# Ledger of designs, part 20: VHH binders against Protein DOG1-like 4 (DOGL4)

Target 1, 232 residues: Protein DOG1-like 4 (DOGL4), of Arabidopsis thaliana (Mouse-ear cress) (q84jc2)
Amino acid sequence: MSKMRNLVEEKFLEFYESWVIQLELYLHQLLIAHNNNTMSETELRHLISKLTTHHKAYYTAKWAAIREDVLAFFGSVWLNPLENACSWLTGWKPSMVFRMVDRLRKSRVVLVEAQVKKLEELRVKTKFDEQKIEREMERYQVAMADRKMVELARLGCHVGGESVMVVEAAVRGLSMGLEKMVKAADCVRLKTLKGILDILTPPQCVEFLAAAATFQVQLRRWGNRRHYVTHS
Key: E = the ipSAE of ESMFold2; O = the ipSAE of OpenDDE; V2 = 0.75 times the mean of E and O plus 0.25 times the DockQ between their complexes.

## First folded at step 3 (VHH)

Design s28 (from e26 with D31S; framework vhh_8fcz_2)
Fold by OpenDDE, second read of step 4:
Structure s28 (fold): chain B 232 residues (1-232), chain A 122 residues (1-122)
Amino acid sequence: as target 1 above (232 residues)
Amino acid sequence: QVQLVESGGGLVQPGGSLRLSCAASGFTFSSYYMNWVRQPPGKGLEWVSGISSSGSYITYADSVEGRFTIIRDNDKKMVYLQMTSLKTEDTAVYYCARGSLWYTRGYAFDSEGQGTQVTVSS
C-alpha cells in the first residue's frame, strides 16, 4: 500500500526536514522583527535576504532532485496528505500569495497607490502564467494517454529484456516532460515572490514573509494532527 | 520517555574551546533532527546549530558560524558541539533539543535536556 521510498525520496526527505526547521527558525525571526519596530532597514533587508536565499536553496535542491526522479514530487512522501492536496504542480500555487497580500492590506499594512497598481499587474501576469502552465499540463496529460502510453502499458504486461528498455525510454520521456512543467511552475513561483518583494517595503516584506511562512508551517501542523506522517 | 542529557560545559577564557555532549535515549535517535540551543543570561532561547538525522545537512546560527561544529553519532545516540574561539557573548546555558517530526510544538523543538552551563570570561 505504501509507496516504497527510493533514494531520491530519502535524500530529499532529509533535506526537507532540515529546510523546514530552518524555515521555522526564520519565521521566529520574522515575527520578532515584525513586532519590533526598532530594527533598522539594513537589518530588515538582511533578514529578507536570508529568507530569499533559503527559498532559493529549496528550489536548487528540488531541481537537482527532479532531474533524478520528478515523479517523487508528485505525491511527496515528505509532505502530509493535506500538504499534498494543497499542492499545485508540486508546490504552492503562485496566485495564492496575493491572498496573503490582501490580508496584509486588511491588517496594518498601508500600501501606496503605486504599490497597489504594481501588485495588480503582477497578479494578472501570475494568473496568466498559471493558466498557460495548466494548459500545457492538460496537453501533456492528453499526450500521455496517446498510443505510446498504450504501448507502454501493453509492454508492461510482457516482461522481456527488450521490453524493459522500451519501457524505460518511454518513462524517461514522460519524466522529462513533467520536469519541464515543474520547473516552469517553479519559475512562476520564484518570479511572483520576487515581484512581490520588489514592490513591498522592507517592513512590508517582513510581514508578508512571516505570513507566508506561518501559513506553510500551520498547514503542515494541521495536516500532521490529522494524519500520521512517518519520516522513517 | 525521551531523555536528553547535556554535558561538557564549564568556565573558559575568551578564545578557548569546549566540547559539549548530549546523550539521547527513549526514542529512535537516528530518525530525528537534533539541535543545540542556548539561553544567555537574561535573554531568551537562541538557536545555535542543527543537524539532520543522517548528519548530511548541518546549519549554524550566524553568530557561531565558522567557530562551532555540530556532530552526531547515531550508533552512540550522541550529539556533540565543538566550540572554538569562544567569546563572552557565548556565555549561556546550552541545551540539546530534538527536532519535532510533526512540528506540533513551537519552533521545531519538542524536547530538550536540563542544559549545561558555558561561561566565557577573562
Scores: ipSAE 0.022, ipTM 0.465, lowest interface PAE 3.8, mean pLDDT 85
Fold by ESMFold2-Fast, scan of step 3:
Parts: structure tokens; sequence; C-alpha cells
Structure s28 (fold): chain B 232 residues (1-232), chain A 122 residues (1-122)
């Protein structure tokens, strides 16, 4: 398992580095599109589709990786300490993206009343789904403190025999529980992203995606500055 | 000492092909993401293509997608850029660049070579 965990971290580090490079390229295209009001709806929808596909590719790779080692995503080696400090259940906190939506209003983008209403309904639902997952995390943590789990942990201090099999089964169950919780959080992320994009017009989608990608790239830049060393 | 040496540039007609090579030394090549970037005459640097450490993940700029192919050989410590269907706008000095610093706006690559000139003209 330890060797499998090392391989998972190595493979996902390679994937993530490539994924972030592509995100930076898409951010460049989003910023050009945002500053060019002559782009066709077809061109804007194509760009939005590229970003949507890109985010789905991340979750496809992540879910394959967490099946092998979910703990690799708690304190990830492919993220800098600042990115890790800002993580909620191995990723961005879904309700936080509504702060980027709020910036659409400040950027002279006119959101019609119907859009404002739908976005507020989505915000409330997203917060409800977050709280549900947080309660599941609390139950998970409480279960770790249960008398029977404490007893199993004590048995894990003894080598050989039936106790080894029982402890291994319990640890496997705990990992499966974390995997389900992380996937549930990722489903809320994807549902929130899709919901916002379904409510916004194509130009508003471009502005939103540009804001989100800018924040992600900038957070990585700020964190990397702390530990950056040049070889030139 | 990190060193990247590009070669394979030259004069070619529109619709032609060229293969660029980059020889790497002074670091563990198989552990680094590698890039091709270019600088057209009188313009800034533009990113062209990138390839992950094992070669499993490859990315292209929209302007070259379907025309260029990036390849790496970790045993030989080489990165290649196979260019087909060349256009006059592909005229530039092409640089091999190490690392993932390009993903952060305003940062230069960790290391880059001295470049190889590609000229596409009739």
Amino acid sequence: as target 1 above (232 residues)
Amino acid sequence: QVQLVESGGGLVQPGGSLRLSCAASGFTFSSYYMNWVRQPPGKGLEWVSGISSSGSYITYADSVEGRFTIIRDNDKKMVYLQMTSLKTEDTAVYYCARGSLWYTRGYAFDSEGQGTQVTVSS
C-alpha cells in the first residue's frame, strides 16, 4: 500500500502540473474574450465548453487516484502550503465561488432580476449541501473516537494473528468512508459550477470563469513565492 | 549546470515541415515538465506546447493544435517538436524551456536555451 501511495502521488503530481499549465492557457483566452465584446456566441460557448471539459478531466483523474489512496489528497504534495491551507475537503469550498459571482455586479455586468433570484437560490442550496457534508465529517471524526475503534487501534499495536486482519479491515472501511465523503464534496463542486454556468449568459460565464481561474493561479503564485528558487 | 540546446531550425516554405530538437543536461530530465515557446520578430514570447515528465500528458496552444507534435525521449534526454503545415505566422525563434513556471502569469521559465530560428516564407 505504501508503494501504491507513492505511485499515486507521483502520477497525480505529473497530471496536476500539466492541468494547471492548461488552465493558465485557458485563462489567457478567457481574458482576451472578456476584453473583446465582438466575439460570437458560438465562439464564447466553445471556450466555456473547453473550461467545463477541463474541470471534468480533473475530477475524473482525482476520483481514480482517491480510489487508490484518498489520504494523498489531505495535505497534497502537488499543492503548496498556502493552497493546502485554503482547502476544504481536498478542494475549493463551493460557497466561496459566489464571491466571484458577486464581483460580476461590481464589474459593470448587468445581472437581470431573474438571474439574481436563481443565483441566490443556488447559493442557499450549495450552503445546505456543504453543511450536510460537514455533519458527515463530524460523524466520521466521532466514530474514530468510539470505544470500539479505540479498542481496534490498541489491537493494531500487537503483531500477527487475527487482530491484524480485523485492524486492516477497519482501516480499509475508514478509507472508503473518506473516499465517499470527498466524492460527495466534489459532486457539490461540480453541481455548483454547472448551476452558475446554466444561469449566466455566455459573456457572464467567461467573466466568471476568468475570475475563478485568476484566483486559483494567483493563489498558487503567492504560495510559490514563499519557497521559490530559480536555477538560472 | 542546467543546459538546454535547441537545433533543427531553418528556412521552409508555407505548408512545409521541420523537426526541432532540444538536448538537456545538468539535471534529472525525467523529473521535469518540458515546454516549447517561441518569439516572433518584434513580439513577446508565446507558449507553444508542453509535455509532462513521463510523456503521458501533452498540451498545445490553439494556434498549433493538430499541426505540431511534441515528443520526449527520457533515455536520450531529448525533447522534439515536429512541425507540419507551417504558416508564415509560425516564423519565430523557438526555445526549449524547463519547468512549470509558465502556469503563473508574469513568471519566466525556470530555465531556457538560446533558441533556434524558424523562418516560413515563400
Scores: ipSAE 0.089, ipTM 0.579, lowest interface PAE 6.2, mean pLDDT 83

Design s3 (from e24 with S54K; framework vhh_8fcz_2; at its last look DockQ between E and O 0.42; V2 from the best seeds 0.00; counts 0 for: pae E 8.4 > 2, grease 28.3 > 24.2)
Fold by OpenDDE, look of step 4:
Structure s3 (fold): chain B 232 residues (1-232), chain A 122 residues (1-122)
Amino acid sequence: as target 1 above (232 residues)
Amino acid sequence: QVQLVESGGGLVQPGGSLRLSCAASGFTFSDYYMNWVRQPPGKGLEWVSGISSKGSYITYADSVEGRFTIIRDNDKKMVYLQMTSLKTEDTAVYYCATRYWLGSSYTEFDYEGQGTQVTVSS
């Protein structure tokens, strides 16, 4: 960690620290709810609402941060290398959650035919949206590589205050495009999550959310262990 | 070598107030997320409140929201829990607990002190 963190990275790191702690607490509650089967539907819905609100809070904070420095989220310093390697446009890949749902189905979650049909429709839509974003990203990358990146490279060879300002302006221009792409991806994530939760029953939602949170937490733990082994 | 020492517990009547303190040593205090947790008699550990490393983010359990306030002083390496409007159900051993976070150096390990007894009874 020889690289100096910028202000955006420091602030978001602190936020994410708190956010993950809260996520783990919610995960504990989800697991209790799932294992005891004694909670009322109202209680389950309340818990689900808390989780959804928690996720919304993350994106609210994220979007505020990316307005200042979207590049900070590409190679996030608050994530370990494994987490970063598993990221798609600064977050989880939307279509991945359907694999999770499939795993649940193969275990003990029983979905009715109507639910299965709706999930399949949602999966198709989600994939379509992902592909659309990927195409736009490719287009953006090509456009930037042809013009803006060359300019940045050229300007970077010069030393001076004015040159620095020009480079900064150019970087800002590039960042604006990236910000739009990241927001688009996040919208797909949120829509996908909402779609799944709208299809599932409250008990199924709890199980799904527990699985998702568990996956996130475990991925972080696995990555941290590997990082520790290599850097201890 | 991490040490957390809780203090400030005692016997109070319902509606009363207490201020718990936790003195930290043996680690870089400012790098840790700090928490208060409690264990009621015959029950498991319950999370009460948390505060981020710089104090910018604070959270509470629903059961204590609006009644408890968590504060930290990184210069003094202290964390506090101001408890007001205490209820009988707040009776528990209270622990100061830590989680280390520094980017990719996040750890899954928590540390806690010996605890301090809080008893709310008429």
Scores: ipSAE 0.035, ipTM 0.510, lowest interface PAE 2.7, mean pLDDT 85
Fold by ESMFold2, look of step 4:
Structure s3 (fold): chain B 232 residues (1-232), chain A 122 residues (1-122)
Amino acid sequence: as target 1 above (232 residues)
Amino acid sequence: QVQLVESGGGLVQPGGSLRLSCAASGFTFSDYYMNWVRQPPGKGLEWVSGISSKGSYITYADSVEGRFTIIRDNDKKMVYLQMTSLKTEDTAVYYCATRYWLGSSYTEFDYEGQGTQVTVSS
């Protein structure tokens, strides 16, 4: 059956439309900075700050929206099917970003030994945090199945004021659990991004941010050209 | 067939004001992010401002923020650029455009108009 969009999905769809276009504009600036040896460190740090603020704005909007409807972020209407297929707990998988760092290191980004050590420590910590979330998700899935089965059995008896309130409480409890897991995953994403940017020099940060934005933009373009996320 | 028709350009003195208009037809205007883009003489294309499909999100290039205002009217299928405190560096051909994609040329639009000339000179 076709999915009817609720108000949360409609608002976030419009936000995401604008957010991606602004990301593409910042990508243009990143590519200029990547190709231009005359930009000062102050100019590079300002551009990096704009990208950081832009990503923070995404999570600020997302966290406001998930308080109203976390389920909207599982199979999001504002993402094309390819983008949705690449999601881990409503976003990019934190540890996968290190594949991008590794690729850049093999081609053009020169890292000193101290940076390599710090990046490896961060990679290990990121994977550890991911594994904690995955274990919590497994336990949560078991708890959700138990509560869902109980509520489905009670719904099958008959619907009254008491049974409606029990079902609504169970659904709210499941949604709050999902919200906590999504926020935990987002915190790992932000911590990993910040950690990488703290380890890298400003020119290296520009290279990394350009690669990350290019991947996201190209994933959206490729997915949209083959098929698209419908609004209706 | 998609049409975007810009108007309202002209010659003004520094500090002056102009309002650019863009009339849209041939597509579902209310579904599209709309942009103003400009090309200064002898320079490449630069993005000026954008407004989301419902008008809830508006963005400006740093060089024009505080001086320019983008407005859309989905019922009339119009987008406007109110320009104030104009400077000589604002001299350009201004284009109205839909959807913005980075391509091999770093800037691509699905549809764009023919443009309207704005000249700011003493």
Scores: ipSAE 0.024, ipTM 0.509, lowest interface PAE 8.4, mean pLDDT 78
Fold by ESMFold2-Fast, scan of step 3:
Structure s3 (fold): chain B 232 residues (1-232), chain A 122 residues (1-122)
Amino acid sequence: as target 1 above (232 residues)
Amino acid sequence: QVQLVESGGGLVQPGGSLRLSCAASGFTFSDYYMNWVRQPPGKGLEWVSGISSKGSYITYADSVEGRFTIIRDNDKKMVYLQMTSLKTEDTAVYYCATRYWLGSSYTEFDYEGQGTQVTVSS
């Protein structure tokens, strides 16, 4: 790999550290809003909008980065080992957010029957979309083992500049396939998040977003704490 | 060992301006996210502003947004906080802090030295 391609990891590491800091700031605001119960609906909607924009900014930056080097997102240097171990197609597994929704049902937040029905419908659709992507990724892996690997091995046996160009074209093709799969997974993530927020009231949205951000921040803390203790 | 030396504090009247400086040594400054945090008299630590390792991303606390500007100079190993339209509520000891632990809260910053006192009074 050239030094230019290594810069993708450096740029996204800088971005991600800043993005997580801002997420922690928003989490603090969400917890204050949830605990005090004194904010107006307009103030709650504004806070929810800040979080929504923040998550969209992450995917804008991610999609720019994967266009340059999608493999940087498999075993990412800006994530600790625990975060990497828990990832599904370079990010959170969309159906996992329904575990956070289940906590809302067990709190003193009363979800009306119409909301429960819509959330269940969304859960089923999200799991269907996940399974579709998992089947596509499985087919991609099989194709890489059978077709692309054989093609690369065959082309690698050639001598001269022509074989170098053909091998580079094949490697670009493999990367483009992974990029499409990652973007498909990210679309399911964004669609799932929007769907949940559209069903919930503003106070319920605040509680949901606080739970999701708390889990993300704590998972990062647990992994970093463990890593620090084992080699410091 | 990481060393951070803050300077530039002083006494100013409301509406005034100050520029704080932080000189860093003992680490690869250009690899680290830098923060300004403050402690008002009799209160806990409050995060003020942060700037990414190369200066591409900057964030401010709501209380200072539009009034303060954070700047860094990686060649000089300096981070600055330009403060304008100062309020009595900005009275605090100001500290610069290096990289936090990944996923750590804002109260878990690594900071050193005495800080620099900013007093805003009429």
Scores: ipSAE 0.463, ipTM 0.743, lowest interface PAE 1.9, mean pLDDT 82
ESMFold2 (binder alone), look of step 4: mean pLDDT 80; pTM 0.817
OpenDDE, second read of step 4: ipSAE 0.024; ipTM 0.455

Design s30 (from e26 with D31S S53K; framework vhh_8fcz_2)
Fold by OpenDDE, second read of step 4:
Structure s30 (fold): chain B 232 residues (1-232), chain A 122 residues (1-122)
Amino acid sequence: as target 1 above (232 residues)
Amino acid sequence: QVQLVESGGGLVQPGGSLRLSCAASGFTFSSYYMNWVRQPPGKGLEWVSGISKSGSYITYADSVEGRFTIIRDNDKKMVYLQMTSLKTEDTAVYYCARGSLWYTRGYAFDSEGQGTQVTVSS
């Protein structure tokens, strides 16, 4: 059965739609900055800061929402099927950003040796953290697949009286675990992003952020063309 | 055992106000979405309003938006529905309904009380 929109999904959808619109506006500014080469370092840093703040706002909203219903973010209704297919633990895969950096390097972005080394170190660390989370998620999935848990879930559909507490506890435990995993993943995302921005020069940051935003926006557009997303 | 007990219903003139209360027991109240639903005479059950676990997320049916306010108190295990600008079409038995634990299926609930009658008539 297709996931029906619930309260959290509805509210977050509204938020996300607005957030994406703002992202597109920032993307436009990033592209202008990238093409004009007349902006001062201060101006570039300001633009970078705006984007960073914008992303922080997303996670703030997300984390508030997952406290209410973390399951809403698995198979997000505010994303099209393509976007969802590209999602790792409710968001972009942290290691993916390094492919973007590599692309930039191929497009005449010159990184000094020190930057390259730092990026590689960050890549290794990010990958390690990513794998760690995956292992934890696997353990969690095994736990969720436990016969007892499955029975409880089934029972929950027809729960009466004396079994309610047991089912509640089980569901709470599952939700809490998922929330932890999602937050952990988000932390890796944020750390990775911060790490990259700390290594790159302001002009390089602008280019990187432009590329990232472009990818995100295009992915959404492509997905929407292929699959009509009903938000009603 | 899950218990939901509604109160506060009554007879009111159009344009009037009522406040419904729901006392919950027999389950971990703060772990559930809570809803108000109503059944007009001769009609099926219709959803009125919902509130998330913490109360941070609230939604209303279009027919009551701007007129009704849902509030919950997790400490007291209470849900309230403040109704204002009542209309004749608001006449119904109102039920407090506990949301399902899996909220991924939209506005679903698994338990409801006995209901309280709200009659709006001139």
Scores: ipSAE 0.328, ipTM 0.701, lowest interface PAE 1.8, mean pLDDT 88
Fold by ESMFold2-Fast, scan of step 3:
Structure s30 (fold): chain B 232 residues (1-232), chain A 122 residues (1-122)
Amino acid sequence: as target 1 above (232 residues)
Amino acid sequence: QVQLVESGGGLVQPGGSLRLSCAASGFTFSSYYMNWVRQPPGKGLEWVSGISKSGSYITYADSVEGRFTIIRDNDKKMVYLQMTSLKTEDTAVYYCARGSLWYTRGYAFDSEGQGTQVTVSS
């Protein structure tokens, strides 16, 4: 194991633990704001801004870390097995957040026609971008079974310094490709989140963000509870 | 056996300052996120501040941000809460708490101490 990999995992684990604790605190604030309707539009926009900044901070930290070791984000040590099982390219699947939006769309009294149209346009665009990334991922998976990769694997079975270096170069190339795909997926996530928040009113944004944070926190608690009970 | 022992509470006038201390034992202190939580008279628990295991990440409740400072010393196995510009609303029993687990009805902590009383009154 490389020392650099261990340092990246150690640093991001500490960051992520702190990030999730802050998310849980923001979730409580979102639920209070949603339930008692006492906050002004300015106060709601400030709370939404805090959540937006919090999510951007996550991607800033993530992109710095994947530049050093993208493989740390596949089967992450700071995520429990349930969280890892629910991941799509190291994070949430962009199109799935529209399930949370659908709750807002169930009542036509709370969403105007113009919002419904814009949300549907965004959903279609998001699925298109998502499918493009999935095709790129399939191409990378096929490359692992490509004749050239099979040939490199055969060379690795024979003792020789030069063949080892060629295999290492190929693995490095795959890691750089994964970094590009992860960043592309994260850009779709950020564009989707921004798009939804730009379409919704502040009270609707609070409800949406509360639903999203609740789902994320619940997955973490359910997975951690299983491990906690097992190791108690 | 996990132990958390708070101290430093007392009676202070509005605008005053206090420093709370939490002494930890019975676990690898440097491996845990640490929190300060408080319980005002007749109310439920309120989270105040938290600090990551190395001290690199710190968060505060909006009600105390800019007035309170959380500090940790891993060599001494201590967490501190420096409180300034104290208000009557800060009157509470203050608890040191290890880690956090959020359940469907709120926050739960792996362990919490006995508490130290802070009273802000003229």
Scores: ipSAE 0.320, ipTM 0.678, lowest interface PAE 3.2, mean pLDDT 82

Design s32 (from e22 with D31S S53R; framework vhh_8fcz_2; at its last look DockQ between E and O 0.02; V2 from the best seeds 0.00; counts 0 for: pae E 10.9 > 2, grease 30.7 > 24.2, SAP .8 > .668, placed apart)
Fold by ESMFold2-Fast, scan of step 3:
Structure s32 (fold): chain B 232 residues (1-232), chain A 122 residues (1-122)
Amino acid sequence: as target 1 above (232 residues)
Amino acid sequence: QVQLVESGGGLVQPGGSLRLSCAASGFTFSSYYMNWVRQPPGKGLEWVSGISRSGSYITYADSVEGRFTIIRDNDKKMVYLQMTSLKTEDTAVYYCAKTWGRYLYSSPFDYEGQGTQVTVSS
């Protein structure tokens, strides 16, 4: 048993490992569907639904975990260093998925003009929502360096129980702020995914989801190949 | 040195049952996701089932769902595969694996055992 991780970290680590394994299984099904033009529209919609449900399950588990310890998601122990380096507010950056969408423009399953227009509108809305969250995070970081927070930190070092309670209340307030910000970012992620899938045809959805899952799985594999040696 | 020792295979008739065992040593068993994979004659490796560190999360390949049950015992450092309603298509060498490639068919599974042969035939 390791004492290096708290209970929230241990529980989410186990959940996430299992979630990624299931994602890899769904990726295999997506690649078969993409390479074989024999699946019906109903079968493709069912596969897309499985992926959508899988991503929603991730956010259900994540939001339960951040209610207990949001800071566990800033520098997560269940992600390798490369995955953590590529993270934006505890997850993928919403606007980045439009690079996967841009690949579809050069695909065998061509986008029609109406889809291109709707995707561009969604991209603009997504970037706007993303920038609002980035501005809130900037204000949060500035507030952490604020004179009042510095004063509270000094008080915590020198004065007993009453000062400790004030510092603890401030830390709880900061954690609540981070939780709201992370949930806002996750809502933009879910809204962006739903928006893209609503615009695309089922074969295009399969290609998009396969590209996204492939990137996620490959990023984890590349990071895991890095050998790290520690000296005692 | 990491070692995984599979056992429990044999010859069984269609509709029969077998219980496979995997004994692990040389690593912290309770810190790893464990898998069963199989290789049918003349085919590549096929993932069968997986179980999380504590056993809280279990996944099965569609071909075995409802027929196979994966179990782990962290105290004994064992993982098991209970196989029921066996079909001729289940004939394969079965392997236990602690390290799984992040893509099912493009990366080799990390396993140390000789496997255990399961033959389903009349």
Scores: ipSAE 0.439, ipTM 0.742, lowest interface PAE 2.4, mean pLDDT 83
Fold by OpenDDE, second read of step 4:
Structure s32 (fold): chain B 232 residues (1-232), chain A 122 residues (1-122)
Amino acid sequence: as target 1 above (232 residues)
Amino acid sequence: QVQLVESGGGLVQPGGSLRLSCAASGFTFSSYYMNWVRQPPGKGLEWVSGISRSGSYITYADSVEGRFTIIRDNDKKMVYLQMTSLKTEDTAVYYCAKTWGRYLYSSPFDYEGQGTQVTVSS
């Protein structure tokens, strides 16, 4: 479906393209660090810091964009259908990262008991926060079908300047609610990520971040292979 | 057919400067993220710099940050790399590379060109 793109979509698309390219470059560095085991702790920490800063930059840009048009992030045009299908409230589902950690535990990562305990606590907390947001979203979605929205829909069928204004106001109201939810979700993502990184050692962080970045990049590649749009 | 033609390389002393150029044709230039990559002798490809479609977003490898400047001209379908404070480790064949933009993501290492030789030596 040819979706008409607005200015916010175009700008963020360009940003995201650049951001993903940089992510891949960082991924390369992470993989090198992971495979060679020759980097000092200081160097590893520096690399981790670069990645965390990179992620923060994403959310900074996102939050600026959603203030202008949060709806652009629901059905993000800069993502392929697979990426969109795997999105939870405009991003990765926070609880998903624990599966990644579990996988790492089964492979190369040796966690001490204290780390395991902390991770479990974080998992529980993350799940709780995630569910809370889901409940709010459900409530919001149900509310959209209330009498007010029905009336709005009816008004929208009439060609008139006043009715258009009413509809626009209503849409703005809805957008504000969505923005809050998206921000809340993003906060959970950031807290979860920070929590994990605080629990893991630098080498473990590198491995985790590499796995996460790999997943993200591969997901994009897989999706693109199925939905090629050439702009040449 | 996609064509990327690099030029501007040469021999320069450490601390010197060079400006590389890349002429693009055969595709909608303004729709693509553009990159410079390099291949040092006996080493693999290394990403150097990238610039978004409009030029609004620019990135550099840590090794060249502060020394190199990437610029693009969409009207002329050109991308440039201004290199300053060149070091011996900058010696490489430099390539211009395009990255799929709007809907597709490609590695910055996807290049099609002959490259231009940059040699930094005292």
Scores: ipSAE 0.169, ipTM 0.583, lowest interface PAE 2.0, mean pLDDT 87
Fold by ESMFold2, look of step 4:
Structure s32 (fold): chain B 232 residues (1-232), chain A 122 residues (1-122)
Amino acid sequence: as target 1 above (232 residues)
Amino acid sequence: QVQLVESGGGLVQPGGSLRLSCAASGFTFSSYYMNWVRQPPGKGLEWVSGISRSGSYITYADSVEGRFTIIRDNDKKMVYLQMTSLKTEDTAVYYCAKTWGRYLYSSPFDYEGQGTQVTVSS
């Protein structure tokens, strides 16, 4: 079940596979840096920068793809796109990255009080930015529902080019709004990542990035695993 | 308010069995893929198993395949992990996690619960 519903999805899948392979190579370097302390601080910072750039490249490719067709990226186009977009925002939040930080603190990583304070301030700021995006998404969902109602009424009264033009305008409006909001959420994600890496020391950044890369590589395995057909 | 509540963890001997449960609320449960992930002591998060919206697509990590079974009940908004032939390596905090779809079209995890401890020791 490797095929998705359109060419935008297929092209992004090809990019993503290459992207994760490169992430695995960076993970190897992170593990070497973590286990063998022969790297200078300059070399560690360079490796951390490579990981940051690699994550930015993911979003750059995503933004190019969503400009072509943002709706292709929602997991179920058969559902109301407004509901899917809301689920996307409430399902993954930029602040979830702090759970990885919390797990590092529970393992072996010791953070000084100044780092803990800065991380908590960043968590609050990230939550505020999330809430702003959620409020904007709610307003957009209401606006699109209203336009759908008008267009359904016009479809019942009009047949031909006028109905098609109204539907096309509504789809363009939905796509433009969703693209802007996905980009806004991604910008919060990147800003939060950069903020965490700025607060952590270079060795702590390496451990954090290794944990994140490990999990993401495992999720790629989930997407590529053989399909089990079972009764639910 | 999204909420995932894991339960059913405990202390068991090697070779033993446990069934983990995850109760979901605050979202349209049947619209999401569900996953079990775990964090062994002193290690990072590790994906264990995933199940599609209808339950027709199921996958397992190589380390648990053949020993663990993931099950979902969309009417009760529950996901389960039946664990058998437990090994000391299975010791971890187990989390239930939702994703919008397969990994390629969503974040690594859209939301994860608070976790339940599984300890396998002689």
Scores: ipSAE 0.000, ipTM 0.419, lowest interface PAE 10.9, mean pLDDT 74
ESMFold2 (binder alone), look of step 4: mean pLDDT 84; pTM 0.867
OpenDDE, look of step 4: ipSAE 0.084; ipTM 0.535

